# VH-VL binders against q96il0, part 421

Target 1, 167 residues: q96il0
Amino acid sequence: APERGAERRDTAPSGVSRFCPPRKSCHDWIGPPDKYSNLRPVHFYIPENESPLEQKLRKLRQETQEWNQQFWANQNLTFSKEKEEFIHSRLKTKGLGLRTESGQKATLNAEEMADFYKEFLSKNFQKHMYYNRDWYKRNFAITFFMGKVALERIWNKLKQKQKKRSN
Key: E = the ipSAE of ESMFold2; O = the ipSAE of OpenDDE; V2 = 0.75 times the mean of E and O plus 0.25 times the DockQ between their complexes.

## First folded at step 20 (VH-VL)

Design F17 (framework fv_ebrasodebart; at its last look DockQ between E and O 0.48; V2 from the best seeds 0.68)
Fold by ESMFold2, look of step 20:
Structure F17 (fold): chain C 167 residues (1-167), chain A 120 residues (1-120), chain B 108 residues (1-108)
Amino acid sequence: as target 1 above (167 residues)
Amino acid sequence: QIQLVQSGAEVKKPGASVKVSCKASGYTFTEYYISWVRQAPGQGLEWMGWISAHESFTNYAQKLQGRVTMTTDTSTSTAYMELRSLRSDDTAVYYCARDHSYMPRGHDYWGQGTLVTVSS
Amino acid sequence: QAVLTQPPSVSVSPGQTASITCSGDKLGERFAYWYQQKPGQSPVLVMYEDSERPSGIPERFSASNSGNTATLTISGTQAMDEADYYCQAWKSSGAHRVFGGGTKLTVL
């Protein structure tokens, strides 16, 4: 019932390098796969002295993750629905019921299911191309904000070094 | 100059469908999303959903799922919103608004609105 | 989490500072946006990215967002600022937008 994100630190570092996009999200916590999107969410750390620009970067990274999770959650639902409709249609064509005599859900063999997978990929090819374009544009925007934050931090270090020399 | 021009007012009976168009000009249509927002008489704004210009991503407000379909035609730079199984409480002004796929800039340009009246 | 609450009305005298609040659970973790709508007109974006002002919006408009509350502030309020104001944010889960209920600003 309690939600303690810090306790997941022990499991997050192991084996998730393929999930972690470039540096823009790597210094935070990586959680287990979301059951709807099958993506591993990044849990963003909020430092105590976060600047307004750092806040905007974090919010943009969070929104991008939610955008991506929603896209794939929608695609996974569509996949599941179309898969069941395909199975139902093929069973109906064969004059078979949706359940076996034991009450288990009737299925198709692997070769018949391969037809579904090929059809699904073909139908969604251009949709995924344009999704990838938007995903890359979001990453470019995040990188731009990361550059602005980096410059802000350099400037703050210069002001701190000037104060040290005036002591 | 950026403009979103919507189709004219519609009067419908309960159970019918309506399809509102939104023609975009003055910007690269395929680089943005279109959001649809409605406003019942004397009430506030209600976000209905969005669609990317290439139809690669659609999101609908949960209360409208199953009744709404959003589409686009990139050759005419036009977005469409269809609402089915109309009820009297669907009477509203329907707006299209430009939305951003990758920048946090909100709805920066709006159509003029389309009044849809649902009455028996 | 998806509900954004605004006061239904705010009244100010000309020249005073108007403040319109928008409350939601952890709203300060999201970008907040503000729209102005005058009677019979389409909404107009007046603030985005919590505190950024679009070109053409007077510098009297400012905004902030922290904790559970975003605030639109209009300094030196003028009669032309009389309108309905709506906040907007992303829903706490998913890529969905939600509007607040709206605030009628009256300049007496």
Scores: ipSAE 0.640, ipTM 0.836, lowest interface PAE 1.1, mean pLDDT 84
Fold by OpenDDE, look of step 20:
Structure F17 (fold): chain C 167 residues (1-167), chain A 120 residues (1-120), chain B 108 residues (1-108)
Amino acid sequence: as target 1 above (167 residues)
Amino acid sequence: QIQLVQSGAEVKKPGASVKVSCKASGYTFTEYYISWVRQAPGQGLEWMGWISAHESFTNYAQKLQGRVTMTTDTSTSTAYMELRSLRSDDTAVYYCARDHSYMPRGHDYWGQGTLVTVSS
Amino acid sequence: QAVLTQPPSVSVSPGQTASITCSGDKLGERFAYWYQQKPGQSPVLVMYEDSERPSGIPERFSASNSGNTATLTISGTQAMDEADYYCQAWKSSGAHRVFGGGTKLTVL
């Protein structure tokens, strides 16, 4: 059985987005791109009279966001690591050092890097497919709950109108 | 019936590695994640990480990063957790648990646990 | 240290209501989960998504999550409810799950 080299999947450190929206905000805020995932976090507004269903939707969105942030943080870390290994390997094969004469980090040309990207995408194709599947499932669930919340809001508005007509 | 069946108890020396298996049955393995949780004797539960069924996504507890590797075999519906560089404080019952890929349903099914003893 | 704080023990008389709290920073912004663990057994999910019950969990179990505190409530506590209870939530960063320190419920 080929020794599947224990690919040390280094997980990205949990970056706490330090972005804090103003306390008096009545809407969702988009933060700057996270340094690891490069995704912009959304800070969800919490209404004072949030329904249980609205709360569930909000928390589901939050969890999905965190899931997504962590996936891309890990993916970007893996990408960066493999890219560096590729560059080092290629430079070594060329008999070149890791640094240029000017002391800059030695880089590969665009054609050589294209090979890396192709290989990386090919290697990670299944991973991305399953990520997309899970992402779509999560978003479908979110959309479903959005629909429920919308219906609840309509129903509540209708009930309020009926009470106002009865008084 | 949904079941998670884990491998038997292990005794290891410090510095060794242990690999615990968790065979899932009664559900579509590929639609769920597997989480690993450990419990030291007389202590609380500690979340170790989770893995998607296709290994497309892994997330390890920060404390265990670099020492833990989670894998799956979809053909056998089996999840594996390997812990390396074992220490005495790694002595615990290790649990696999089912986790949802898209809904926050918690760990709804658990394995029976695997005792790993690390002793000199 | 557990990010989620639970009382180490709670005692209740049979038929009375037990309340177990779980406190954490912004816990109310996240889903809370509750697990029951009896001696020598695997944990069992008793509450998910703050207040939802899995199939097979008695109606006497309820939960809420507000502010920084999740609460598991067991109404009409029975001797069989004696166990360790753990809360769980997502950590504020890294999509990590974290457990509380656990609460031993004793039915006197």
Scores: ipSAE 0.856, ipTM 0.943, lowest interface PAE 0.6, mean pLDDT 92
ESMFold2 (binder alone), look of step 20: mean pLDDT 91; pTM 0.934

Design F18 (framework fv_ebrasodebart; at its last look DockQ between E and O 0.61; V2 from the best seeds 0.71)
Fold by ESMFold2, look of step 20:
Structure F18 (fold): chain C 167 residues (1-167), chain A 120 residues (1-120), chain B 108 residues (1-108)
Amino acid sequence: as target 1 above (167 residues)
Amino acid sequence: QIQLVQSGAEVKKPGASVKVSCKASGYTFTEYYISWVRQAPGQGLEWMGWISAHESFTNYAQKLQGRVTMTTDTSTSTAYMELRSLRSDDTAVYYCARDHSYIPRGHDYWGQGTLVTVSS
Amino acid sequence: QAVLTQPPSVSVSPGQTASITCSGDKLGERFAYWYQQKPGQSPVLVMYEDSERPSGIPERFSASNSGNTATLTISGTQAMDEADYYCQAWKSSGAHRVFGGGTKLTVL
């Protein structure tokens, strides 16, 4: 799974975005970035004659996406909180106020902010390692169910061919 | 064979905190999540949140955000839930339950529950 | 946030089929789970992933989930099935779990 640093928006964690998918779609499709996770959700097509196994696969993919979106929404919240804390702490250490003489929030330069980004990634290295493990385990589970669906479809085609020959 | 054994009942004053432990045995602790669920007397079940065994992912119910902290200790196969700023409506039985890290198979094993009473 | 609505109680005669519903917005697009809780005991998972039965749960337990409604069905209901039953799913958005309010099943 991709690891994203400073591009993520500073928002509270939440679910799927308020995207409005096309009225009629016979395909899975990708929506705009979610405002909390900054990930693009897949919107899954639900066919009319979906077998129980096909439903299970689709729901597993949906829940994996939501799991992933929530992880990154939480990470973005943590990033935002720690970024502000870092800026506040460094301004205090320099003897500077939290606001400029013009009244705007004081900031740090790019080199100072680079220290924050490096420290954040280093601090969260183990978290991201185990996130990647869980992400790959979920993808292995999805692949397993995809195989089961493929076998089910082959079996149904063979039964239809056998029925045609018996007629 | 698979067991989740929780710490004993606690009585607390409003404004205090409580930390409930949940010791897992009979399975590979690091392969699963732990969810926490509470039940006020005579009421239904309320999901509080979950934590992955390596603490890589924690997720809390919105109602409890800011008051709850979940942690784990993989060396002892133990999960912890701390609830701060206790109120009388936090009086409940608190359960830990096993959850899955890669497929949603529900809460297949539950602890015995820990009664936390908040009284003034 | 999301609310899963269950009837407060359901009564059936021994040997009859009990049906416990759980309603929520677009619940059929998510996995539904069912738990049984007897007085003074911890909950026990009785159905998962809409219709799957854990090992050790009698075959008379079945479940379905479509549209806005998940249903737990107990055929040949026995006195030992008398308990509170809770549905669970992820809420309509996000990765937060939610329980229904619970249904007390009485076997007369």
Scores: ipSAE 0.647, ipTM 0.844, lowest interface PAE 1.1, mean pLDDT 85
Fold by OpenDDE, look of step 20:
Structure F18 (fold): chain C 167 residues (1-167), chain A 120 residues (1-120), chain B 108 residues (1-108)
Amino acid sequence: as target 1 above (167 residues)
Amino acid sequence: QIQLVQSGAEVKKPGASVKVSCKASGYTFTEYYISWVRQAPGQGLEWMGWISAHESFTNYAQKLQGRVTMTTDTSTSTAYMELRSLRSDDTAVYYCARDHSYIPRGHDYWGQGTLVTVSS
Amino acid sequence: QAVLTQPPSVSVSPGQTASITCSGDKLGERFAYWYQQKPGQSPVLVMYEDSERPSGIPERFSASNSGNTATLTISGTQAMDEADYYCQAWKSSGAHRVFGGGTKLTVL
């Protein structure tokens, strides 16, 4: 059985977005790109009269966001690591040092890097497919709850109108 | 019936590695994640990480990064957790638990646990 | 150190209501989960998504999550409810799950 090299899947450190929206904001805020995932986090507004269903939706969105952030943080870390290994390996094969004469980090040309990208995408194709599947499932669930919340809001508005007509 | 069946107890020396298996049955393995949780004797539960069924996504507890590897075999519906560089403080019962991929339902099914003893 | 704080023990008389708290920074912004663990057994999910009960969990179990505190409530506590209870939530940083320190519920 080929020794499947224990691919040390280094997980990215959980970066706490230090972005804090203004306390008086009544809107969702989009933060700057996260250092690791490069995704912009959304800070969800919490209404004072949030329904249980609205709360559930908000928390589901939050969890999905965190899931997504962590996935891309890990993916970007893996990408960066493999890219560096590729560059080092290629430079070594060429008999070149890791640094140029000017002291700059030695880089590969665009054609050589294209090979890396192709290989990386090929290697991670299944991973990305399953990520997309899970992402779509999560978003479908979110959309479903959005629909429920919308219906609840309509129903509550109708009830309020009926009470106002009865008084 | 949904079941998670884990491998038997292990005794290891410090510095060794242990690999615990968790065989899932009674549900579509590929639709869920597997989380690993450990519990030292007389202590609380500690979340170790989780893995998607296709290994497309793994997330490890920061404390265990670099020492833990989680894998799956979809053909056998089995999850594996390997812990390397074992220490005495790694002595614990290790649990696998089912986790949802897209709905936050918690760990709704658990394995029976695997005792790993690290002793000199 | 557990990011979520629980009382180490709670005692209740049979038929009385037990309340177990779990405190954490912005815990109310996240889903809380509760697990029951009896001696020598695997944990059992008793509450999910703050207040939802899995199938097979008695109606006497309820939970809430507000502000920085999640609460598990067991009404009409029975001797069989004696166990360790753990809360769980997502960590504020990343997709990590964290458990509370656990609460030993004793039915006197």
Scores: ipSAE 0.849, ipTM 0.937, lowest interface PAE 0.6, mean pLDDT 91
ESMFold2 (binder alone), look of step 20: mean pLDDT 89; pTM 0.928

Design F19 (framework fv_ebrasodebart; at its last look DockQ between E and O 0.50; V2 from the best seeds 0.70)
Fold by OpenDDE, look of step 20:
Structure F19 (fold): chain C 167 residues (1-167), chain A 120 residues (1-120), chain B 108 residues (1-108)
Amino acid sequence: as target 1 above (167 residues)
Amino acid sequence: QIQLVQSGAEVKKPGASVKVSCKASGYTFTEYYISWVRQAPGQGLEWMGWISAHESFTNYAQKLQGRVTMTTDTSTSTAYMELRSLRSDDTAVYYCARDHSYLPRGHDYWGQGTLVTVSS
Amino acid sequence: QAVLTQPPSVSVSPGQTASITCSGDKLGERFAYWYQQKPGQSPVLVMYEDSDRPSGIPERFSASNSGNTATLTISGTQAMDEADYYCQAWKSSGAHRVFGGGTKLTVL
């Protein structure tokens, strides 16, 4: 019985992009696309006088980013796997090998691949709907905290102006 | 009242699989995730993974990748955790815990735990 | 694996303040959570989002973060506070959660 090699589901190593922004930067930095998620990570700037609310916002953004990175890394892995399985299955049905005579990986034509994409999207439609729901909820929460931070900043500026007028 | 009720204790042989259930009540199941955490006897807590209520998103601990499968049944508000290829070191109390889908609130509610014993 | 490091044990006299630390790489960039676990019981969330307290948790429980260290503080420690305490945070990669090794708090 051939030992079915346990396909190590290569969990996309959560390769945090080794992109390190310059230490002296006072801005958020956008890194290169992650190799698994294809999403560009944002390195959030940490102000020296960060308020607790600003810190909460920053951490919430960070968590949401990581959540999103992981989702797409998983989705891309699933897509790649299913795509490969589809190609192999179709090639087998056609009586074609996995490699061309030139030794290249055999591919399907655009029409055949369109069928795969349609099927994949149909199959994952609900998954994407729920992802979008959760993504919107997360972004709504972030936006809400952004509003709070903005109000806090306004309030602090007003307090400072009052203190300057009283002195 | 929010409750997570887990299935009873299991005794398994090495190489077997175990499936633990976690029935949620008292909240809208579809708005939260379920995390699974295990604790070996006399050891600390180990996060195993989490799953969204609609199985739209699953995330497993790297150590358990390939051996663990988490599923949900939204009709019964039940989460399931299956662990395959059981080893002696998989002997632990397994907990389900509620996790927020969009807020960093931690595991605010826990199941009572399910003891899984792996013995030859 | 980004390991959260906790002291294995902390001892405190009744009425005194207990402090439990949790240290990890880039922990300052992430939310810390704290759980209390009594023998034979499920963990209970005692602190979330670094310093927020769930309803039903006594005010004597507080938490803070500084740099790469989160700290759970229990003021006026009571005998009932004797338990194992675990910190938790998201791992720097993969949206995984990681627990600290746990700290046994003994009230002497």
Scores: ipSAE 0.850, ipTM 0.939, lowest interface PAE 0.6, mean pLDDT 91
Fold by ESMFold2, look of step 20:
Structure F19 (fold): chain C 167 residues (1-167), chain A 120 residues (1-120), chain B 108 residues (1-108)
Amino acid sequence: as target 1 above (167 residues)
Amino acid sequence: QIQLVQSGAEVKKPGASVKVSCKASGYTFTEYYISWVRQAPGQGLEWMGWISAHESFTNYAQKLQGRVTMTTDTSTSTAYMELRSLRSDDTAVYYCARDHSYLPRGHDYWGQGTLVTVSS
Amino acid sequence: QAVLTQPPSVSVSPGQTASITCSGDKLGERFAYWYQQKPGQSPVLVMYEDSDRPSGIPERFSASNSGNTATLTISGTQAMDEADYYCQAWKSSGAHRVFGGGTKLTVL
């Protein structure tokens, strides 16, 4: 991960939709929203002399990001499918068609849709709780590696300072 | 010791479904994912998808989307993979493999495999 | 996107060093994993996180991953190392795992 000069284009708050050039940047940068997850990917900088420990940290962050994007892509798809299934089931029970006379998809009123939202949230509460647990564990692992990288860099600075003094 | 024990071989006709079980022991089942991998006779390994132990996250290979369902039962530490609308090219050995939920450890433990044969 | 290409076979004499490659676009930006599969057996993880070796895997197994290529290296190859070897990586499109096509290692 970046340590020097990470004042913008970092994992900090994003408000930029513009895509920055990937291969010449010396910093992490934020890409456009993924179509399915609506999450914005971080594109990680890869320095020329990255240590094995720094490589593991970067790759763990990349895999965690992709894991997270896929989870929310799946959740968005499930929500859309279950919403349509609920509407279809309730319209059929009421003896109503799936389309209005104008040819647009028939829908339910706000009170009826509230039943769907409540059922969806209740059904998925446990799923989101376990997702949060796994997310926390991944962030703990990442933080642990960040600490190890920080210690490695301090050691290398001390060794390089001692080498310059002796030379 | 960590073990993944799968259900026995199956012979199915085209159009049928098969459900393979994978019982885990020797570790905390709820802290890992289960991946399913298949291997047609004389062919390489093909990743089919994964499922978290609490079913909070399932992810299927695009080739199999719509035909595969993975489930778990945490009370028995068992994962299941169901493949529907079977074709002759689904004939393969089906493996379950442990997959770490948050560390990049790969598939460190594998089941013994379940041969599924699809023929008339 | 994450197509992993392996040579279909590699032959080596006993005691020599075998090298099995796995090529994919920007593979060195992902963790690479290696599995050994002997005839009639389940695969066995032999390398993970690019270059780490699981407990119980002989020290003659080593691996590296940089650029577009991961390499499994078996030094002092023995007859019991004769097997199919598969690389695996995380595929960024859809967060899927993907296997290489496999390499048959023959010890002559």
Scores: ipSAE 0.691, ipTM 0.875, lowest interface PAE 0.9, mean pLDDT 85
ESMFold2 (binder alone), look of step 20: mean pLDDT 90; pTM 0.931

Design F2 (framework fv_ebrasodebart; at its last look DockQ between E and O 0.50; V2 from the best seeds 0.71)
Fold by OpenDDE, look of step 20:
Structure F2 (fold): chain C 167 residues (1-167), chain A 120 residues (1-120), chain B 108 residues (1-108)
Amino acid sequence: as target 1 above (167 residues)
Amino acid sequence: QIQLVQSGAEVKKPGASVKVSCKASGYTFTEYYISWVRQAPGQGLEWMGWISAHQSFTNYAQKLQGRVTMTTDTSTSTAYMELRSLRSDDTAVYYCARDHSYLPRGHDYWGQGTLVTVSS
Amino acid sequence: QAVLTQPPSVSVSPGQTASITCSGDKLGERFAYWYQQKPGQSPVLVMYEDSERPSGIPERFSASNSGNTATLTISGTQAMDEADYYCQAWKSSGAHRVFGGGTKLTVL
């Protein structure tokens, strides 16, 4: 019985972007696109006097970013795998090798690839729909906390002004 | 009341597969994820992965990549964890736990656990 | 693997304050979670989002997260608090969750 090679589903190693922002930066930094997700990671600035609510917001943003990075890394891996399988299958059906006479990787034409994209999108439509739902829920939560932080900052500014008037 | 009810204990041979079920009740299944955690006898907790209710998103621990498959059935509000190519070191209590899809609330509800014994 | 490090055991007298630490690289940048596990039972979430208590968790339980260390504090420790405690956080990569090694709390 041929040992069915355990397809190591190479989980995309979550490439921690080695991008380190300057230590003296007081701003969020956007890194280069991640190798697997193709998403640009944001390095969030940590203020010295971060409020608990600001910290919660920052951590929520960080978690959401990581969630998003992992989703797209997985999706891109799946896409790449299925694309390769599609190409191989089509080439085989055509009686063509995986390599051209020039030794290049054989490719399909744009029309054939359009079929793949259509099929892939159709197959993954529900997946993307639920991803979008969860993404919107996460962003809504983030936006809600942004609002809370904004209100807290306003309140703190008002308290400081009152204290300065009383002295 | 929110409950996660798991399938019964399993005894498997090395190289076999096991599939553990986790039936959720008392909440909207589709709004949460299910995480799987295992615990070897006398050892700590090990996170295995999580799955969204609609299977739109799965995330497996790197150590278990290729051997674990998580699935859900939204019609029955049931999550499944399949572990293949079982080894003696896979002997553990396996837990399903609820996880939030969009809030960092941790595993707020747990199943009772399923003992999986891998013995020759 | 980003490992969360916990002391293997902590002992406390009844009524005293127990502190369990969890250390990890950049743990202060992430939410920490705490679970209580009694022998033969499933884990129970006791703290989430660093310092939030689930409903039904006594007020004697508190937690903080600063720098690279999360701390679970149990004030007025009771005999019923004897259990294994696990911290959890997101791994620095891959949206994976990681547990600490666990801490056995003994109430003497």
Scores: ipSAE 0.862, ipTM 0.945, lowest interface PAE 0.6, mean pLDDT 92
Fold by ESMFold2, look of step 20:
Structure F2 (fold): chain C 167 residues (1-167), chain A 120 residues (1-120), chain B 108 residues (1-108)
Amino acid sequence: as target 1 above (167 residues)
Amino acid sequence: QIQLVQSGAEVKKPGASVKVSCKASGYTFTEYYISWVRQAPGQGLEWMGWISAHQSFTNYAQKLQGRVTMTTDTSTSTAYMELRSLRSDDTAVYYCARDHSYLPRGHDYWGQGTLVTVSS
Amino acid sequence: QAVLTQPPSVSVSPGQTASITCSGDKLGERFAYWYQQKPGQSPVLVMYEDSERPSGIPERFSASNSGNTATLTISGTQAMDEADYYCQAWKSSGAHRVFGGGTKLTVL
């Protein structure tokens, strides 16, 4: 049974409401950004009459999404950790504390922070290259199975058309 | 012939570290991840984490986060697992296993295992 | 965090069918894998992608995965099939592998 998707009311409550996916949807849908990876997960629909090929495709897409989310969650943690260490190291070299006079976290100027960003990108260039390769290989595999599913569905429609013609 | 050959057995004291090696041969090392799995005496299998051959993606079991470091050396097709701050309950056989980088093939090839004994 | 529950032991007579279950929250939404481990040996992959059999594994091994339960089935069980069997899957959230507790198959 199709289920009407989540709808925005004409009048929202005060402030922006947290998005909540519909229960028992007949379609895939996109959820809010994951806290650690900052990626939006796909919530996959599971039909009752899913073929073995369709099941394999769905599971491959789910695992690829989780693989991708874990990579970026790890990368975001590494970025944050190395950024803080860089700032701390440079502040210590200047003889400055970790806090300003107002109690806010001390930071570096834009040109000093640019050094960090350049170093981080250079250090992680190879990591991201190999991630991109694996990402593209995963998407190629998914596309291949999408093609198999499409052919399976065409074949099933052809068989049904032959059956109707013979009546 | 695909092989994963691990370093020999080790005896360690609590608080020490151990580093186990896993040398791969017979396949393109850079196309696969290496997973590490341990098995305490009389116990089941426990997944510890994985590492991609280029060290671009490392993922550790939450229980071991902070105590384990996995590395690779692509020039020798060798993976390493280091476990720090050893406890008596870290006594186990440690396995490396091949894991496909983008297909859901499971752990299709395993090393022979490395017994690590932690005793005072 | 994720737990895959297996019965601790299963006993069958030679020639009969053995069935080993693996239960976990939403396990049927993930690929399940099965490993055989004989005493003193490394594990061997016997089923992958829920129901696929690696080259060299006898046809008497089959598997399924639906709902919260994956099942390894060994038809015509032989004495050489006596081993510990472990299921494996990704946990319900995150990219972590989880093994079941293991099932000792005894062929009497």
Scores: ipSAE 0.696, ipTM 0.875, lowest interface PAE 0.9, mean pLDDT 85
ESMFold2 (binder alone), look of step 20: mean pLDDT 90; pTM 0.935

